# Ledger of designs, part 468: VHH binders against q9y6x5

Target 1, 379 residues: q9y6x5
Amino acid sequence: LPPKLLLVSFDGFRADYLKNYEFPHLQNFIKEGVLVEHVKNVFITKTFPNHYSIVTGLYEESHGIVANSMYDAVTKKHFSDSNDKDPFWWNEAVPIWVTNQLQENRSSAAAMWPGTDVPIHDTISSYFMNYNSSVSFEERLNNITMWLNNSNPPVTFATLYWEEPDASGHKYGPEDKENMSRVLKKIDDLIGDLVQRLKMLGLWENLNVIITSDHGMTQCSQDRLINLDSCIDHSYYTLIDLSPVAAILPKINRTEVYNKLKNCSPHMNVYLKEDIPNRFYYQHNDRIQPIILVADEGWTIVLNESSQKLGDHGYDNSLPSMHPFLAAHGPAFHKGYKHSTINIVDIYPMMCHILGLKPHPNNGTFGHTKCLLVDQWCI
Below, E stands for the ipSAE of ESMFold2; O stands for the ipSAE of OpenDDE; V2 stands for 0.75 times the mean of E and O plus 0.25 times the DockQ between their complexes.

## First folded at step 23 (VHH)

Design um21 (framework vhh_8dlx_2; at its last look DockQ between E and O 0.82; V2 from the best seeds 0.77)
Fold by OpenDDE, look of step 23:
Structure um21 (fold): chain B 379 residues (1-379), chain A 121 residues (1-121)
Amino acid sequence: as target 1 above (379 residues)
Amino acid sequence: EVQLVESGGGVVQPGRSLRLSCAASGFTFSRYAMHWVRQAPGKGLEWIGNIYEDDETYYNPSLKSLVTISRDDSTNTLYLQMNSLRAEDTAIYYCARHIWGEARTSGFDYWGKGTLVTVSS
């Protein structure tokens, strides 16, 4: 039987949650598999970009999903959570589920993973759910497992997405131990349900399962606000994205806009597009706006108003608070092995290897994950 | 204080048209994209469409032929024109303010109280 892989994402699961909270089900999962303690994600550290990096192995400038909110000045199109289904935004890369179907005549399945309900390169997942936040985890899990068991051609790659603990992280802040403990317990219970369902269906021993996340969460405060309106008149620019990385489209001379913003706050770096630090790999795409503002960790950029969020993400991808984890279990993985760090783009070539797919050109390094795999030599 | 107040709802017969309004206050309306969403009895929230600051509009494909969203920045008002109404269009309709950079959990930060539209013969 061809190898099968289930990729699961819990949005906004900060890596150090594993150290600070109890996860009996997840720990059991890890005990029988592998753990990467910290995954360095891509800049900006937002949901759509990082999820697409996981399944493409590309930096954001390369796959074209450069934010949760985007604007293309040429076509005058907008991208957001509410309007994310235009292939225009996704076609700059080939996600793994498309590769899986086209290279091996196999099927892919998806439950709510970003981009899976969009035809990319004229190919859509064989089985998928239109995104609907109201659909329970159980229902998503049931559909995924059904497709894994009863599909022809067989489903060999599946994705499963869940919105927590991100939503709660935003609401309560990651430092709220009481509320976050409750939320994270629920997440662990969902992992328990996942494992139980796989065991009941006889999939557990033969299915490779990756549990990961796209980003972490940092604590925000009303005392750490950057008010753009205090620095520049709103008539001088269009705001494409706001916090913690603001995307600025000038309506007047770019230099003038830059000069008004460059000293706006000591807790915010202002970059012309060409001056964005190379380490971000966030420069070479037309969808990146002429000016970006990057707030320091824990600071929020606002428009002359307060923020309701007590937690946020999107900050520098070198910050530990922005890092997710990766755990995996299955015949392809060792048992009881822990690894310190990988890059999030490294997941793609690993998944391709597991599935026997030829990877598209990518920014990942297969060598970084060799120690996780039973068929590889670990240096 | 940010306020959104929907109006224009009521009981209408199938096939009729209805125009909803959303009055915005407490913020610079022209700087924000705005959304319409609805919730039918016993169902989850359904996104209808949105309009950006530059008047670019996007719609739920299932509803595109039936709805038009517009805005008047001079009066801080958002509109939803609905045509050829059906029984299944019965719902509470909400306007909501867009939040930048948010994904999946909430694409908007402020909601109105909603206006009820009942389509019945």
Scores: ipSAE 0.718, ipTM 0.884, lowest interface PAE 0.8, mean pLDDT 95
Fold by ESMFold2, look of step 23:
Structure um21 (fold): chain B 379 residues (1-379), chain A 121 residues (1-121)
Amino acid sequence: as target 1 above (379 residues)
Amino acid sequence: EVQLVESGGGVVQPGRSLRLSCAASGFTFSRYAMHWVRQAPGKGLEWIGNIYEDDETYYNPSLKSLVTISRDDSTNTLYLQMNSLRAEDTAIYYCARHIWGEARTSGFDYWGKGTLVTVSS
């Protein structure tokens, strides 16, 4: 009887939303399972990189999805949300659904987790939905549960991705309590629907479920803008990514570009690639550009224009505002246990353990998650 | 003031070709990737494709054989060439300016008002 796992992400769910807003359904889920109060994610604290880190256990420099916007100078390839399907970008790592479905008598299913509609190492998720933001949570859930119940070979690993509260966090900012309360209540209702659907289908007692997120959200302001065009002429570089971590490809001598930028704002750190702090684990990949600019929390890098965002993420991964949470329920997990923190890369080896998979080399530490699991000593 | 103005829409017969233009002003056009998006009656938005500042193009796989995107940085103009038009290509066509670093959002900060293409008769 192979163990089964459903991995769910609510994008941009900041850890302290759990303390600052009401979540009756999620709190019931936690009460009968486990909670990790803060997950330390990877730098940069962006969506595609952190979703891939969860499923590979690797830092961004090691899995190659180093930002939501990338450029490869050798092949002249561009990566963005609209053109994210070239396996070239994803092939520097092996995500867990690939390893899972290559086992005998196993398959994988996916409802829009980043990368699951891409044939990574010539292997696409056994069942998947092409990304489409117009598809409701209910339809995503219906497909996932249908695949969990009706597939041969059986689906043993499934993923489900939802865009909120990230979209609303950008639109309103995390400090807009009226709008964020409404948004977060809707998300809690979706979690209630998830649990009820699993119970109705007879899946709840034998399915392990992880509910987590990729990053948090911080408040932005029109009073906290860094105007890059005031510091450097646009003809001196190619802009690969802008805010809050700008990626700069010099068109002229790199030192000249660095010197024009280094005093641009006291609210921005400017790094040559070789000088990026080691704690970021963000240096050893050709997709990381020669110069990066890292804005202080709540500051936005702009091109002589106003910003449309009231909330953002991507900042230093030591910031509590960038940290998501993790909750889990199922036969592999203790009941009523709360844990302070893990690293986001620790989720992968834990999931491999639950599924009985041999993990690929990774940056996670299985020992960090032992206390969540019923079959392990918590020492 | 950023402005994007589409033109070249109208009523066309099935099987014909049409070229849409997008005139850009108020920003340095040559540094931005640009997108075409359409909305058919009663339907959601459909991404057509984009073109980067280095002329690299990417297309919606379902439309790839039917469309070509190009740009002229000397006139600040984005183009969409559509061939073998079908009734289902009836839509409002928008040009949009790319923003960097977005995921699972619109990925655009400025839109034109659109130009209507009706494939009929």
Scores: ipSAE 0.791, ipTM 0.912, lowest interface PAE 0.8, mean pLDDT 94
ESMFold2 (binder alone), look of step 23: mean pLDDT 82; pTM 0.829

Design um22 (framework vhh_8dlx_2; at its last look DockQ between E and O 0.84; V2 from the best seeds 0.80)
Fold by ESMFold2, look of step 23:
Structure um22 (fold): chain B 379 residues (1-379), chain A 121 residues (1-121)
Amino acid sequence: as target 1 above (379 residues)
Amino acid sequence: EVQLVESGGGVVQPGRSLRLSCAASGFTFSRYAMHWVRQAPGKGLEWIGNIYEDDETYYNPSLKSLVTISRDDSTNTLYLQMNSLRAEDTAIYYCARHIWGEARTSPFDYWGKGTLVTVSS
């Protein structure tokens, strides 16, 4: 009978929150399972791209979800959180829930993981919730556990998404210890509720559970603004995405737009697409615009206006502030093991191994996660 | 100061059409995507659709056949055309300014005060 896996994301959970705040429930989960202290995510360090990288094992240039805001000049299609349902955007890769439920006698379930309410390759998650931020964690969890227990064919892969601590991280900033302590305590209580619910339903010992996140959070300030309108007239380009990685579609000669932007701020790097650093793996997709602007950590690109955010993410993926963690528990995982780092793309081949699925071609390395798994020799 | 002012609301019979307007000021309207959102009595916010600076439109699938969003950049005006109105279309209708790059958080930075539409025989 195939093993079961629940993949959980708490959005914007910065890895060093584990060291700087108290998590009695999460620490108990870790003690009885495994921890990866830092997960190096993909550039840009935004929500949709990194959630899709987890479930495809691909860099953003390869899976096609290259930002939370995108434009395709050939089809004239726009993508945003408000209009994210067109399969066009998602079809450049095959996420694990599609592969899973196309196997004989298997289903997939989803509680709001990005993309799970989209028919990707004409296949939507067998059981899913349409995204709605007003739905409580408890309701999401109750639906997931109901589907894990009561579905035919059985649900073997499930996802669960929660918006915190990302929402509060944007609102307060990670340096607001009082507010972030309160927020992170609530999240730890939700993790405790998750574990208790799984125990009460008899799922805990035979279900593999991964708790992870897509990115971290850095402190922003009104003292760290880059006013794009001070450097270039808005009529010279179309803005596809703004901060902290701006995506610029020139309306005039690209070199002229680049030259107007190049010295705009010492706190921003300006790249022609072909000059984007190779370490970003962020060049070979038509959805990546001809010019990108990459703000330094904690800097915000604005359009002659103030910024409302006290925390943000999307920065260079080498920054520790952008890194999430990964914790896991279940029959596939060792107990009481801590691992320093993996790449976020390594999660996909590990999940395929646990589920007995043949992975699609991907950028992950199974060997990076072997030490987490009881059936593998750590080498 | 950014301002968004909706108008054109009122009482309308079921099956009729209505056009709402949103007058924008205090920013370069032509560079922004704009949204229509509504709130029925006792309900949460419901996204109706948006229009990008290049006039491309996207709609809530449940409303797609009933609404049309347009813009006039020369007058800084956003429009919502609603057809075949039903009692469940009774709501306060808001226009809102798009912000880039948000996911799973508020995608709007400025809102109008709204205009009430009541669909009643």
Scores: ipSAE 0.805, ipTM 0.917, lowest interface PAE 0.7, mean pLDDT 94
Fold by OpenDDE, look of step 23:
Structure um22 (fold): chain B 379 residues (1-379), chain A 121 residues (1-121)
Amino acid sequence: as target 1 above (379 residues)
Amino acid sequence: EVQLVESGGGVVQPGRSLRLSCAASGFTFSRYAMHWVRQAPGKGLEWIGNIYEDDETYYNPSLKSLVTISRDDSTNTLYLQMNSLRAEDTAIYYCARHIWGEARTSPFDYWGKGTLVTVSS
């Protein structure tokens, strides 16, 4: 039987939550599998970009999902959570579920994972749910496991997405121990439900399962605001994205806009597109705007208004607070092995290996995950 | 203080048209993309469509043929034109302000109180 893989994402699950909170179900999962303590995600550290990086192995400049909010100046199209269904935005890369179906005549399944309800390269997941935040985790899980168990051709790759603890992180801030404890307990319970369901269906021993996240969460404060309106008149630019990485489309001369913003705050770096640091791999795409503003950790870029968020993400991807974790279980993985760090783009070639797929060109390094796999030599 | 106030709702017969308005105040309206959403009795929130600062519009595919969103920045007003109304269009209709960079959690930072539209023969 072909190998099967279930990829699960809990949005905004900061890596160090594992150290600061109790996760009996997740810890049991880890105990019988592997853990990567920190996953260095891609810049910017946002939901759509990072989820697409997981399944493509590409930096954001390469796969074209460069933010949760995008604008293409040539076509004048906009991208956001509410209008993410245009293949135009996704077709600069080939996600693994498309590869899975086209290379091996297999089926893929998806529950709410970004991009899975869009035909990419004229291919859509064999089984999928249109994104609907009102659909319970249970229902998503039930559909995924049903498809994994009863599909023809068989589902060999499946994705499952859940919006927590990101939503709560934004609302309460990651430093709210009381509220976040409650939220994270619920997440652990959902992991328990996942494991139980797989066991009940007889899938647990044969299914490879990856549990990961796209980014972490940092504490924000009303005392750490950067007001753009104090630095530049709003008539001089169009705002494409705001915080913590603002995307600026000048309406006047770019240099003039830059000069007005460059000293706006000591807690914000201002970059012309060509001057964006190479380490971000965030330059070579037309969807990246002419000027970007990058706030320091914990600082929020605002207009002449306050922010309602107590937590946020999107900051420098080298910051530990932005890092998720990866745990995995199944016949492809060792038991009781812990690894310190990988890059989020490394997940793609690993998944391709597990599934026996030829990976598309990507930025991942298979060597970084070899120690997690039972069939690989780990030096 | 940011305020959004919907108006124009009421009881209307099937097949009729209705235009809803949303009056915005407390912020620079022209700088924000705006959304219309609705909630039918016993159902979840349904996204109708949005309009960006540059007047580019996007719609729920299931509703595209029936709705038109527009804005007047001079009066800080958002509009929703609905045509050929059906019983299933009965809902509370809300206007909401777009929040940049948010995904899958809180795409809006401010909402109106909504206006009820009842389609009944």
Scores: ipSAE 0.757, ipTM 0.896, lowest interface PAE 0.7, mean pLDDT 95
ESMFold2 (binder alone), look of step 23: mean pLDDT 82; pTM 0.829

Design um23 (framework vhh_8dlx_2; at its last look DockQ between E and O 0.91; V2 from the best seeds 0.84)
Fold by ESMFold2, look of step 24:
Structure um23 (fold): chain B 379 residues (1-379), chain A 121 residues (1-121)
Amino acid sequence: as target 1 above (379 residues)
Amino acid sequence: EVQLVESGGGVVQPGRSLRLSCAASGFTFSRYAMHWVRQAPGKGLEWIGNIYYDDETYYNPSLKSLVTISRDDSTNTLYLQMNSLRAEDTAIYYCARHIWGEARTSAFDYWGKGTLVTVSS
């Protein structure tokens, strides 16, 4: 009887929200399981890249989803949330649901995790929902639990994705205590509903559940804008992505474009691709453009316009504001254990271990997560 | 001020064709990808397709053979050509401006007010 795992993401759930807001349901989940207080995610700290890093154990340069907005000059292909289904973009890695369902007598289910509605290596999740933001959390949960209970071959790995608190974090900013308290209370209620549903269906005691996120959120302001049009004429480059990490494809000599940008703002670092800091692991993929601009925390790169965002993410992955948390409960996990930090790429080999899968080559370190697991000697 | 104004809607018989326009102002139109979205009565929003600044287009697979998106950067105008209209194509049609780097929320920062297309015998 292979173990079962449900992987849940609440998008944009900054780690320190746990300390700064009340989560009675999530705290009870943590009390009966494990907590990792900070997960160091991958650069850039954006949604598609980090969700794919969780399920592949790879840095963005290695799995090829290097941003939410990408361009390939050879094929003339564009990638965005609206046109994200071409397997071309996803095929540089093998996500865990593909590995899982190709094992004998196993299947995978997905409720809107990025990439699960794409046939990656000609393999799409055995059961899935096409992405639709209008579908309620309750319906996503109902589909996932139905598939976990009623599928042949059995669903052993399932994913569930929810857009909050990311959407509200962008709208209000993480420092808006009144609005964020309301939003985060609603999310805690959804976690309570999740746990209650699993208990009522007889799944709770024998299903491993991970609740995590892809990134955090930092406060933005109209006082912290970097107007790119003020320092470089737009005809000199093609803009592939804007903020807070801009991706610049020069139309003229790359060094000339770099020189025009390098003094644009003291609140922005300008990197030639070969000079991107090694700690980012963000260099060795053709989808990474020749020049990137990295805004300082809380700064927004704009094109001679105001910004409507009060919160954003995508910044340097060393920033605590960019870090999510991880909580987990189930037969594979200790109860009442807290761990300080792991790398987001460490989640993949841990999940492979729980499911009895041989991991593909990856950047994670299984030893970093051993202390969360009851079947491991914590050394 | 960014403005998007749709036009060309109206009542059309099944099987006919219709072209919608979207006039853009207040921004450098030629730098942006642009989208068409529709909402049928009692339904949610349905993405029709987009066109990038290099004229590359992407379409909802369910609509791909029925629609063509084009742009004229000299007039800051986005177009939607719809062919072989069916009763289920009755909807309010919106143009929208793409925002870079967003995922799993609305990928648009500005919308038009929409133009109603009614396909009726």
Scores: ipSAE 0.803, ipTM 0.919, lowest interface PAE 0.8, mean pLDDT 94
Fold by OpenDDE, look of step 23:
Structure um23 (fold): chain B 379 residues (1-379), chain A 121 residues (1-121)
Amino acid sequence: as target 1 above (379 residues)
Amino acid sequence: EVQLVESGGGVVQPGRSLRLSCAASGFTFSRYAMHWVRQAPGKGLEWIGNIYYDDETYYNPSLKSLVTISRDDSTNTLYLQMNSLRAEDTAIYYCARHIWGEARTSAFDYWGKGTLVTVSS
């Protein structure tokens, strides 16, 4: 039987939550599998970009999902959570579920993972759910496991997505121990449900399962605001994205806009597109706007308003607070092995290896994950 | 203070048209994309569509043929034109302000109180 892989994402699960809170189910999962303590994600550290990086192995400038909010000046199209169904935005890369279906006579399944309800390169997941936040984790899990168990051709790759603890992180802030403890307990319980369901169906021993996240969460405060309206008149530019990385489309001369913003705050770096630091791999795409503003950790960019969020993400991807974790279990993985760090783009070539797929060109390094795999030599 | 106030709801017969309005205040309306969403009795929220600051519009494919969204920045007003109303269009209709860079459950930061539309013979 071909190898099977289930990729699970809990949005906004900060890596150090594992150190600061109790996760009996997840710890049991880890004990019987592997853990990567920190995953360096891609800049910007947002949901759509990072989820697409996981399944493509590409930096954001390469796969084209460069933010949760995008604008293409040529076509005048907009991208957001509410209008993410246009293949135009996704077709600059090939996600693994498409590869899985095209390279082999296999099926893919998806529950709420970004991009899975969109035909990409004229291919959509064999089984998928249209995104609906109202659908319970249980229902998502039931559908995924049903498809994994009863499909022809067999489902060999599946994705499962859940919106927590991100939503709660935004609402309460990651430093709210009382509320976040409650939220994270629920997440651990969901992991327990996942494992139990797989065991009940007889899938647990043969299914490879990866549990990961797209980004972390940092504490925000009303005392750490950057008001753009104090620095520049709103008539001089169009705002494409706001915080913590603002995307600026000038309506007047770009240099003039830049000069008005460059000294706006000591807690914000202002970059012309060509001057964006190379380490971000966030320059070579037309969807990146002419000017970007990057707030320091914990600072919020606002438009003469207060912020309702007590936590946020999207900051520099080198910050530990932005990093998720990766845990995995199954026949492809060792048991009881812990690894310090990988890059989020490294997940793609690993998954391709597990599934026996030829990876598309990507930015990942298979060598970074060899120690997690039983069939590889680890020095 | 940011305020959104929907109006224009009521009881209408099937096949009729209705135009809803959303009056915005407390912020620079022209800078923001705006959304319409609805909630039918016993059902979850359903996204209807949005309009951006440049008047580009996007719609739920299931509703596209039945709705038109427009805006008037001079009066800070958002509109939803609904045609050929059906019983299943009965819902509370909300306007919501777009928040940049958010995904999924955090896509909107401010909501109106909603206006009830009842389609009944």
Scores: ipSAE 0.825, ipTM 0.920, lowest interface PAE 0.6, mean pLDDT 95
ESMFold2, look of step 23: ipSAE 0.786; ipTM 0.911
ESMFold2 (binder alone), look of step 23: mean pLDDT 82; pTM 0.829
ESMFold2 (binder alone), look of step 24: mean pLDDT 84; pTM 0.841
OpenDDE, look of step 24: ipSAE 0.825; ipTM 0.920

